# Ledger of designs, part 1: VHH binders against Proteasome assembly chaperone 1 (psmG1)

No score or structure here was measured in a lab: all are predicted.

Target 1, 272 residues: Proteasome assembly chaperone 1 (psmG1), of Dictyostelium discoideum (Social amoeba) (q54wb6)
Amino acid sequence: MFGFEIQPVRSRNWEIEEEEDQEVVSVEIPKPSISFVNDNYKLEFNNNNDTPFNIIVSTNGSPSIFVKGCFESNQFDEIADISYSDIKPLKTTNTNTVLNNKCTVYRHKIEKSMIFITVQYDLPSERCFGFTELVLNTFKNVSQVLVLDKILNTHYLSQNYTHPIPPFTRAIFNSLFKNDYSLTPLESSNIIENLSASFLTICQVKYIPACSILNLYESHLNIESVQSFTPIVKSIYPQLFNNSSLKQEDITSQFKLMINALNKRNDKGMYM
Below, numbering starts at 1 at the first letter of every chain, in headers, positions and changes, except where a header shows other numbers; Kabat numbers aren't used for antibody chains.
F, E and O are the ipSAE of ESMFold2-Fast, ESMFold2 and OpenDDE, as the mean of both directions, binder to target and target to binder. V2 is 0.75 times the mean of E and O plus 0.25 times the DockQ between their complexes.
[cut] stands for letters that were removed.
The coordinates of atoms that the task and the answers printed are left out; those that the model quotes come from them. Centres of patches stay.

## First folded at step 1 (VHH)

Design a01 (framework vhh_7n9e_1)
Fold by ESMFold2-Fast, scan of step 1:
Structure a01 (fold): chain B 272 residues (1-272), chain A 120 residues (1-120)
Amino acid sequence: as target 1 above (272 residues)
Amino acid sequence: DVQLVESGGGLVQAGGSLRLSCAASGFTFSSYAMYWGRQAPGKGREWVSGISGSGGYTAYASSVKGRFTISRDNAKNTLYLQMNNLKPEDTALYYCAKGRYYGSWYFDYWGQGTQVTVSS
């Protein structure tokens, strides 16, 4: 148990049955695999590195749009993909699109200790533990993990009778993370799940500082949701913004294109 | 060395009341949110209620809201659940849980539980 459990997880194509000895047969959860772009990266990251990594994990939607819009154009080296045999990538004209149903691992071209993992598939809750273990086993020396995530406003519980109008951000972090950035903590009554929960839980056990930034949103994605990450990430990692040759107008245009593509898909019920 | 020990369960008639207690040790009790969960026969675990470290905020599952009250005594390191107007569907093993992180709803420690049975 790596979090609060309400119901047992079951495979879509298998049911739990009583055996003749009254034991429940376990269903094997699909395991992730990492594939490096070239053998040089595979050799580099399969050996222990003395320099610790900072890992930024961005989940599907506004978090991945933020990361790709700000950094992908000329600041990233694509180093690996994380895949599952039963999650099919979408056919796209560019592997760096928002609607690719892929998980891509990038390293910042200048800040070589910065690793970005954009998770653009919907990962079932039962797979989040295995995904997190694969990441932390691959990048063995980790100084800090920052998860960029989202939470639907209707799932948010405020301690005040009046709650903020979405979009807004909250932070949740383990006891090892120092909030030197004036982040507003998530109110204690709230539940987080999936990758935010698995990274915070496993990082605490491994003594790695970890923080999840939660963008609280309505059902319709807007540019303010994406832009809400900018001051926070800039405060935590100001060095990421020192070497950008892109104008803010160009970044904003990239955000708008990605948001429009995602909203058009959402209107057809293909993505929530 | 965190320990959570629940007590106060038992057999009660529908419409009755029961008060559960959870004695906590091995951590700074007032610094952590505390929770009550339950597991009914043949069902998965279900969140019931939570309370902030200071006691300033409480939350309840919709199925128990208005009937159950969570409280804490930080001087005694004790968590309580006052259960009123009990229904047969409240029959379950009730357990308390410590929040894993400040301000979060993950749990790193659970007690062994106390059984509550409501007769119709």
Scores: ipSAE 0.005, ipTM 0.140, lowest interface PAE 11.8, mean pLDDT 76

Design a02 (framework vhh_7n9e_1)
Fold by ESMFold2-Fast, scan of step 1:
Structure a02 (fold): chain B 272 residues (1-272), chain A 119 residues (1-119)
Amino acid sequence: as target 1 above (272 residues)
Amino acid sequence: DVQLVESGGGLVQAGGSLRLSCAASGFTFSNYWMYWGRQAPGKGREWVSGISSSGGSTAYASSVKGRFTISRDNAKNTLYLQMNNLKPEDTALYYCARDLRYSYGLDYWGQGTQVTVSS
C-alpha cells in the first residue's frame, strides 16, 4: 500500500525532490504580491472563511487556455492579480487574451468556493515556493488544490517503454488526495518540477489534499492537448460544467484562437 | 436507445421532503457519472448534484449541500435524489443527466419531474 501504513501523509511527490541546484549568484529572489480588484475582496479573504475553498491553478500554455476557454468572463469574477516587479505584463490585442504575461485570480460566479489562478507567465523554479506560500496564506481555508500543468513528451519517461501517443494526461497527488476519479498516476521514474512540485509539497505539509494533472504534449500546441483536461476536471468538479453559457462551439473557437496566438509566439522564439 | 426517466416530483410544503428517481436504460449505467440538474421558472438550468460510477464520490451545489443527498443503485439502473428541508426557491423542473466524457456541459437530459414547494 505504497507507504500509507508507515508514512500515510506522504505522496508520490515526497519521494521526488525538486531539482534545486541552480546557481543564484548574490541576487535576491523577487517576491510575489497580490492585489485585489476592490477592498471588499481583500477584507473577505483576510478573514477565516466558513466554507473551504477549492483552488485550481493553471500554468502557462494549454492549462490556462483550457480554463479561460471554458469559463471565460461570463462565469468568472476577477478578484485579484499576482505580480512580480520584474515581470512586465504584455499588451493584449482585441483578439488575443493569452499573451498577457499576467497571473489573474478568479472566483466562479455560481460556485463561489471555486478559486481559479491562471499563471500566464513563465515562473522560474526558485520562485515557485514563494508563489505557493502567498496563495495558501491568502486563501486560508482550503479543502483541495488541483494544479493543471504540462510537460513535453521528450521529457517524459514511460514505464516498460510504452505509452499513448501525445497528448495524454498523468496525475501526481499527495497522500491526502483520494483518487476516486480513476486518474492514471505519473510513472515513478519522472521528476516533478516548478508549481506542481511546490503545491504538492507545501499542501502535504499543511494537510491539504492536492493533485497535479500533467498534460503530456508535443512542442506545438493543438486542440487535443487542451481538451485532454476536460474529462479529468469534469470528473473532479462536475459542477463547473453545468452552465447554459458553456457552448461547445464557442469554447472550441476560443481554444483555437488562443492556441494560434501561443504557437505564433513560440514560432518567433520571442518573449516580449 | 438511451433513455432517462425522472419521477417522484410533486407539491410539498416548505420544510418537507421528496425523493426523486431516475430510471436509466440503453447504456451500461454503472460505467457513468450521473447528475441531477434543475430549471426554476424564469431562470437558467443549474447543476444540483453528481455521483461517480461506483457511488464512492459525490458533489453538490452550495445551495443544496447538507439538505440533498444523491445516491444510486447500479443493480436497478436507478439514480436517486433525497431532498430534505425543501425551500420555495427549490421549486423547479428536475432533470437526470448522464456524463458525456468530452462534452463541455450536461448534453443528455431526461424529460424532467416537477417539484413545487409552497411557502
Scores: ipSAE 0.000, ipTM 0.339, lowest interface PAE 10.4, mean pLDDT 78

Design a03 (framework vhh_7n9e_1)
Fold by ESMFold2-Fast, scan of step 1:
Structure a03 (fold): chain B 272 residues (1-272), chain A 122 residues (1-122)
Amino acid sequence: as target 1 above (272 residues)
Amino acid sequence: DVQLVESGGGLVQAGGSLRLSCAASGFTFSTYYMYWGRQAPGKGREWVSGISWSGGSTAYASSVKGRFTISRDNAKNTLYLQMNNLKPEDTALYYCAAGPRFLSTYYQYDYWGQGTQVTVSS
């Protein structure tokens, strides 16, 4: 966000008014809920930790493929899921898949201050604020939030209305985040929305540094889009790669399998 | 170039009405959430109102609710603020902005204008 800030408005001082063409019906936005795998995790995360958490949020598609392909195999403890009553998980049973229509919360087994939230359902824009509030109310004492997200090539605006050939990455961050990582900032003419917007905005209010990394992509996913996250995440959190049990060729193979699964779903409309 | 140009401000008597306009160019206006904010002399910026891309959802600060109405004309790339029953405390520079499609206690906008001055005398 770049010099276009409006000071905070008191949340209790305004009301939303909704008007429809033919009929006015009050509709409540569904709220997310968090369910811990066991009561030990629930008790642990109800207490403030002396060491702050670093949270990595990955959205559906290339961000979640990146996180799962790099880290899921034997490096994550599944601690919770975040669900909505109207979003149904897919009934596929594979050990390593991105086609589950779920949001899973992981903690890194070695770097225990690292929390990963993989959002593998399509979350409507009106739900992103409530989702973000739930996350930040659950994981108290947060050092930094990194959002891994994506933007369609057709939605991207460069400063002179021309742009590099996809895939590539851009970063957008709140005033508290220090860009010590040579990240290329998102050009100021672009709109941000959904989880990137809600995390950056709410983290600013809560005094939490936050950064969103946007992978710019074409409609069909490719390996280069997923791999574009690697140097950036490695620069920000090098400790995540120090004890990686997976070889690069194994990681690349996982990326390819997950990309093929998502592309097959999109092309064939199969229920999975 | 992206531009937001506000107009319609002026001096008005307490209890009066004024209509502000914001002409947008250089971006796809119909896909943006639009906002009105204001800044009084010696005070910080205050959010006043917001409207969704279709105009189907609107929001207002409690200080202006029931007196101000936000609207938009996507065919003309124009945002409006109808201000009724104006009070001296409404005196401020009013500016329009385009930004994220959500409501929060803190707004960062992609685009914003230079503003139009509204002065309400008693």
Scores: ipSAE 0.000, ipTM 0.128, lowest interface PAE 15.3, mean pLDDT 76

Design a04 (framework vhh_7n9e_1)
Fold by ESMFold2-Fast, scan of step 1:
Structure a04 (fold): chain B 272 residues (1-272), chain A 119 residues (1-119)
Amino acid sequence: as target 1 above (272 residues)
Amino acid sequence: DVQLVESGGGLVQAGGSLRLSCAASGFTFSRYAMYWGRQAPGKGREWVSGINSGGGSTAYASSVKGRFTISRDNAKNTLYLQMNNLKPEDTALYYCATYSLRWGEFDYWGQGTQVTVSS
């Protein structure tokens, strides 16, 4: 019935409906599925883990570039992917995984309780709650969820006369999350959506502390947007940055390479 | 004041159906995600279902998926839960709650509506 908006300028949808008058066409919201890379991981995560998991979810763009640039080089075990039947993986260009149109689940090699979920497809709003349910049903013992997300500067509403110049960060968190990190709260006039909204809502009722860190950005991705996550994630999970083997120059080079790949796609739109 | 008033509970036989309603006031309902939770005697609150501010995204606990449907009418400031094929394990006090994740706030829960499913 009234599940879809029919564009008046295009009569094709109306004609198609008339031609299919006797056929029932049901449009279901596609469901996500999780596939573990091997049965050993599937068995491990099906058993109750006495040590609770910390989950970091990063959305497409600067959040995923931050996570991959900091940790992907030999610090991650890839354990699973989360897929939809109608979202097709892309072949990587320039050996860069940020353009793969996939959602990959990683576990940190040293900090075994740390789970990273990089969501590199554009997930429609109607799928976000189902995605969140799958994650929290899969990782049953969760101590905290941190969502790394972004908000376009033109959608941000400041409540004071001082508007900071992007990029900058804001935090929004449920009543169970303790802000021991001097995070600047998102001004109450703002509404969060998509994965930040679904994780914060479901975590609140499941009694899981949750926080979303929002990078406020302009239309063109820059290194400052990616680097805006560094002091915050270092404050919340300093143990992730205690490895002396992490070369800052290598991390910065990875950020620049990934940023260039995404900006080239955005600049061309329809090509490559 | 934020107020949530649940209704529609009652006693039903296993396999029966109920439709719960939640009337919201004291906040801009259309701007907040909403959810249903339940609590059986002696147990903590269990999340049942959630819906985003626009109504386009929904989620369900695995125990109710395929049997319950959450919906909302933003023009009427009302949240709904359609419950089909009810089981004795669904017996609980059902609460609607507002998603209030603003600085220093706790989620507001209504007083609840009792659902009892006999075998």
Scores: ipSAE 0.011, ipTM 0.384, lowest interface PAE 9.4, mean pLDDT 76

Design a05 (framework vhh_7n9e_1)
Fold by ESMFold2-Fast, scan of step 1:
Structure a05 (fold): chain B 272 residues (1-272), chain A 122 residues (1-122)
Amino acid sequence: as target 1 above (272 residues)
Amino acid sequence: DVQLVESGGGLVQAGGSLRLSCAASGFTFSDYYMYWGRQAPGKGREWVSGISPSGGYTAYASSVKGRFTISRDNAKNTLYLQMNNLKPEDTALYYCAKVRGIYTPWDSFDYWGQGTQVTVSS
């Protein structure tokens, strides 16, 4: 299924008059910009190249709910926003962290080398490489990138009839990433797109280890999808779970609240 | 068949300029991110620059930023690299490569051309 999707074909053959029309249309891909919450952070990250950073990027949906539910309330310092001039934040009064249409950059309060980037807007395919380059140019000295992402199970290509019942996880990583965590690799011939593709590609070119964890899910977001990230992130970064002031019951309650808010929003998208 | 043919390399003195071209065929050029990479003798391949399908976004390795400019002409299926203020350390075989916004490991880029040699003398 995944490999059988028909992508729009762009015309490369123009008559002289059509070529002028295309020049007049002049579709330029918008560039991302980063805005630090204060000048102290701006100065710190602009000049510091000694400390290597570990970056966790979470895409919209279960990945961002996992990160925010586990850490946002008591373990994060908000340091920056990544924005586009044509992507407008949503105005919300009660669930701004989940329905915000924003990309927020956090630093862990204790593990200062840990940077979290929650991408809660739908980033078009053509912008993902620009987004990734901005991130890697901003933090410069990067030890590793972990992308938390998702894939609809109908788009997943299993080589055999046997497969786990969703939700479950698969990993795809570049040649520099060492799988010391018993991650199950994504089966060959699956195509990875968007932020997972851009981070894996650019990190390989820049000699940075990178791994994308894909949550395979059915059509409805559930708590099991969110919780599928827990054992994997604990295995890769156990230090993130050594000093939590939130009880497991509170984390689970945050997951449920965020899932309900996002599911209600997604129901409105039924009409194209 | 997919083909990428690089040209425009040569011998120049430090501080000089060269413009590289890559002629693409066998695929819809306007649908692909395009890259320039290089390889110096005894060293691995390194990324130099990248450009989005429309040409609206460009990216550069820190070693060449401000000196090199990547561009494309989708009507001619051609990728360019304008190289200014060349340095001896820019001496390398230069390659173009394509990516469609799908993950391909560095060694698994869809296609590398034959390359064009750039030599910068002191």
Scores: ipSAE 0.014, ipTM 0.259, lowest interface PAE 7.8, mean pLDDT 77

Design a06 (framework vhh_7n9e_1)
Fold by ESMFold2-Fast, scan of step 1:
Structure a06 (fold): chain B 272 residues (1-272), chain A 122 residues (1-122)
Amino acid sequence: as target 1 above (272 residues)
Amino acid sequence: DVQLVESGGGLVQAGGSLRLSCAASGFTFSSYWMYWGRQAPGKGREWVSGISGSGGSTAYASSVKGRFTISRDNAKNTLYLQMNNLKPEDTALYYCARGYSSIFRTYAMDVWGQGTQVTVSS
């Protein structure tokens, strides 16, 4: 059997104290900026806000396809963009595209405490902690963070050499998150990176419950990879699926369109 | 500029020992959890071990527990991994990483080095 064990500290009341290193405020790393769609949202969200928020962050690929296909358009208000000066958006008239190289912040129209952040650019690892700090400084009084992410199956390490056929999901969560949803934990020898790592780490030290759901896929994204998020997100946030306006056939067709567009782009740039 | 530089890898026979070092610069070393990870050829990254800023807490992957020992010298800004009873399956690129951490669930890292190659012959 594989796994890990943390050695007990001398005092059970001792906690690991995070110290800020002056080097982590280096101006060498480009910083994100948030731009609100209008001044009313800027006033509401950039100032002190006592509303407890649930934040869903989706990375590029299958996580963003899932969010945009299931919830975008009639369910969301676009609130803001998160941008970097050196990451240029792609010119497009289609707001639902997963190829726009943008990060958009949405609020659910009915469940106003639900904030969705779709990250459709490739964010370098050194920028992920700054991105996470901006999000948590902007949306005060956060109840929970859920990150929807993915990992290529060839980079996945099974604890006991027993693994299902991709696509499938694994969860990793901090000590504050209550797994009342029968989520299968990510095997302990795996390393998480980028936005999943930064949100889980920073949320733990800020005492915010956080969970990352990782879609494990084999070589290319398919409809099953996107649909793997559905039962999990339904179990955690069933209120998001009470809308009778969402037709399964329309959701499926939107997923297929976005997958096709992403796979066509990836085929051109893939070498191995 | 924050940097981590690993050294100490090499070719060793099964049952042998190696000591890896990681020289840290550009930050207050004693304030951060430090980690060792590894990546075998053609495989994903695997967490190996972690140590708190004070050195008071350590954690190990089950595959290496009892064989590897993580330690640090905060006066020298150096992280170490003592590797004993090496097996062919320990063959990998070994790298160190910095994290902010939690004592229970951290696999997260925000800075990591280029790595040092360890090859264990059968």
Scores: ipSAE 0.000, ipTM 0.315, lowest interface PAE 13.4, mean pLDDT 77

Design a07 (framework vhh_7n9e_1)
Fold by ESMFold2-Fast, scan of step 1:
Structure a07 (fold): chain B 272 residues (1-272), chain A 122 residues (1-122)
Amino acid sequence: as target 1 above (272 residues)
Amino acid sequence: DVQLVESGGGLVQAGGSLRLSCAASGFIFSNYAMYWGRQAPGKGREWVSGISSSGSYTAYASSVKGRFTISRDNAKNTLYLQMNNLKPEDTALYYCAALRYGYSLSPEYDYWGQGTQVTVSS
């Protein structure tokens, strides 16, 4: 019982050995870089801010569709890109697409302490520490991190032998996060990896509350997967929805278009 | 063949200090995040402090923050916990742990030591 009051952290992202003494050349782990869209943002975010930031990180698929579909470009200021030299963006003229193979950083136009990071490339586990470190070094005063992520249902282990029908959500969070939102915790037998793991682990070390919301899915993305994030994000950050210009019908239409595009690309054997 | 050996515990008066050590063998110490946990008699295990593989990041339970300092020496494969201003409620078996890749809500770890006893009298 006392043991459950403090969540353990785990991180292979801190554990990668430097192979300087090996005869065989070690695999170099590429480092991310952040590029601000203008010098004014670069100067603003290089100074300490007394008002802490809330960061929402969304991975590719249903999390990115949710963020992009809910918040029009007129609600976001694009402030930066996070890139790797070996990850090539897809050529597209639509900055609100979920197929661009890019990571874009946005600030909400009204709620200026809200930072959104949409990660639309597949990031290998060994790069997740460096990515997370860059984010938390860039936004130096952070109140909370919320990661919107997904997990394939076949990788999920239920403790009580119930088998919920996907899609559904689970939450996993560090010891600093208060679950005042009636989120269903991920059963303790499950171990998550990648960006959710790196943010939860590093935030625990840096004393920052962090939570990952995991959408559990079967194979193809459906609208229920995307919509599963809506009540949760509204509960945690209701202020994000106070000045929305979009009707729910329009948001739903955006979700359907983006889902169709991703499923079509996946069916052609393409990846992002 | 993984082994963690804690030492440095003992009897101390309230307000006193102790320095715990954890000697690691059987794995590449510099590749693992390390933790100190404790267990008082009749209670569950409580996480105390953590440190990243490089030593650049540290974290502490609220009950010990400002009083305890975690550190590591990767050249010596050793983890340390400096405990200052000890309180009777700090009385527990202290153990170190190494973590595998991933994150879970379980208080379980990959590798645990047998522990070193700390007793703080009033």
Scores: ipSAE 0.017, ipTM 0.383, lowest interface PAE 5.9, mean pLDDT 76

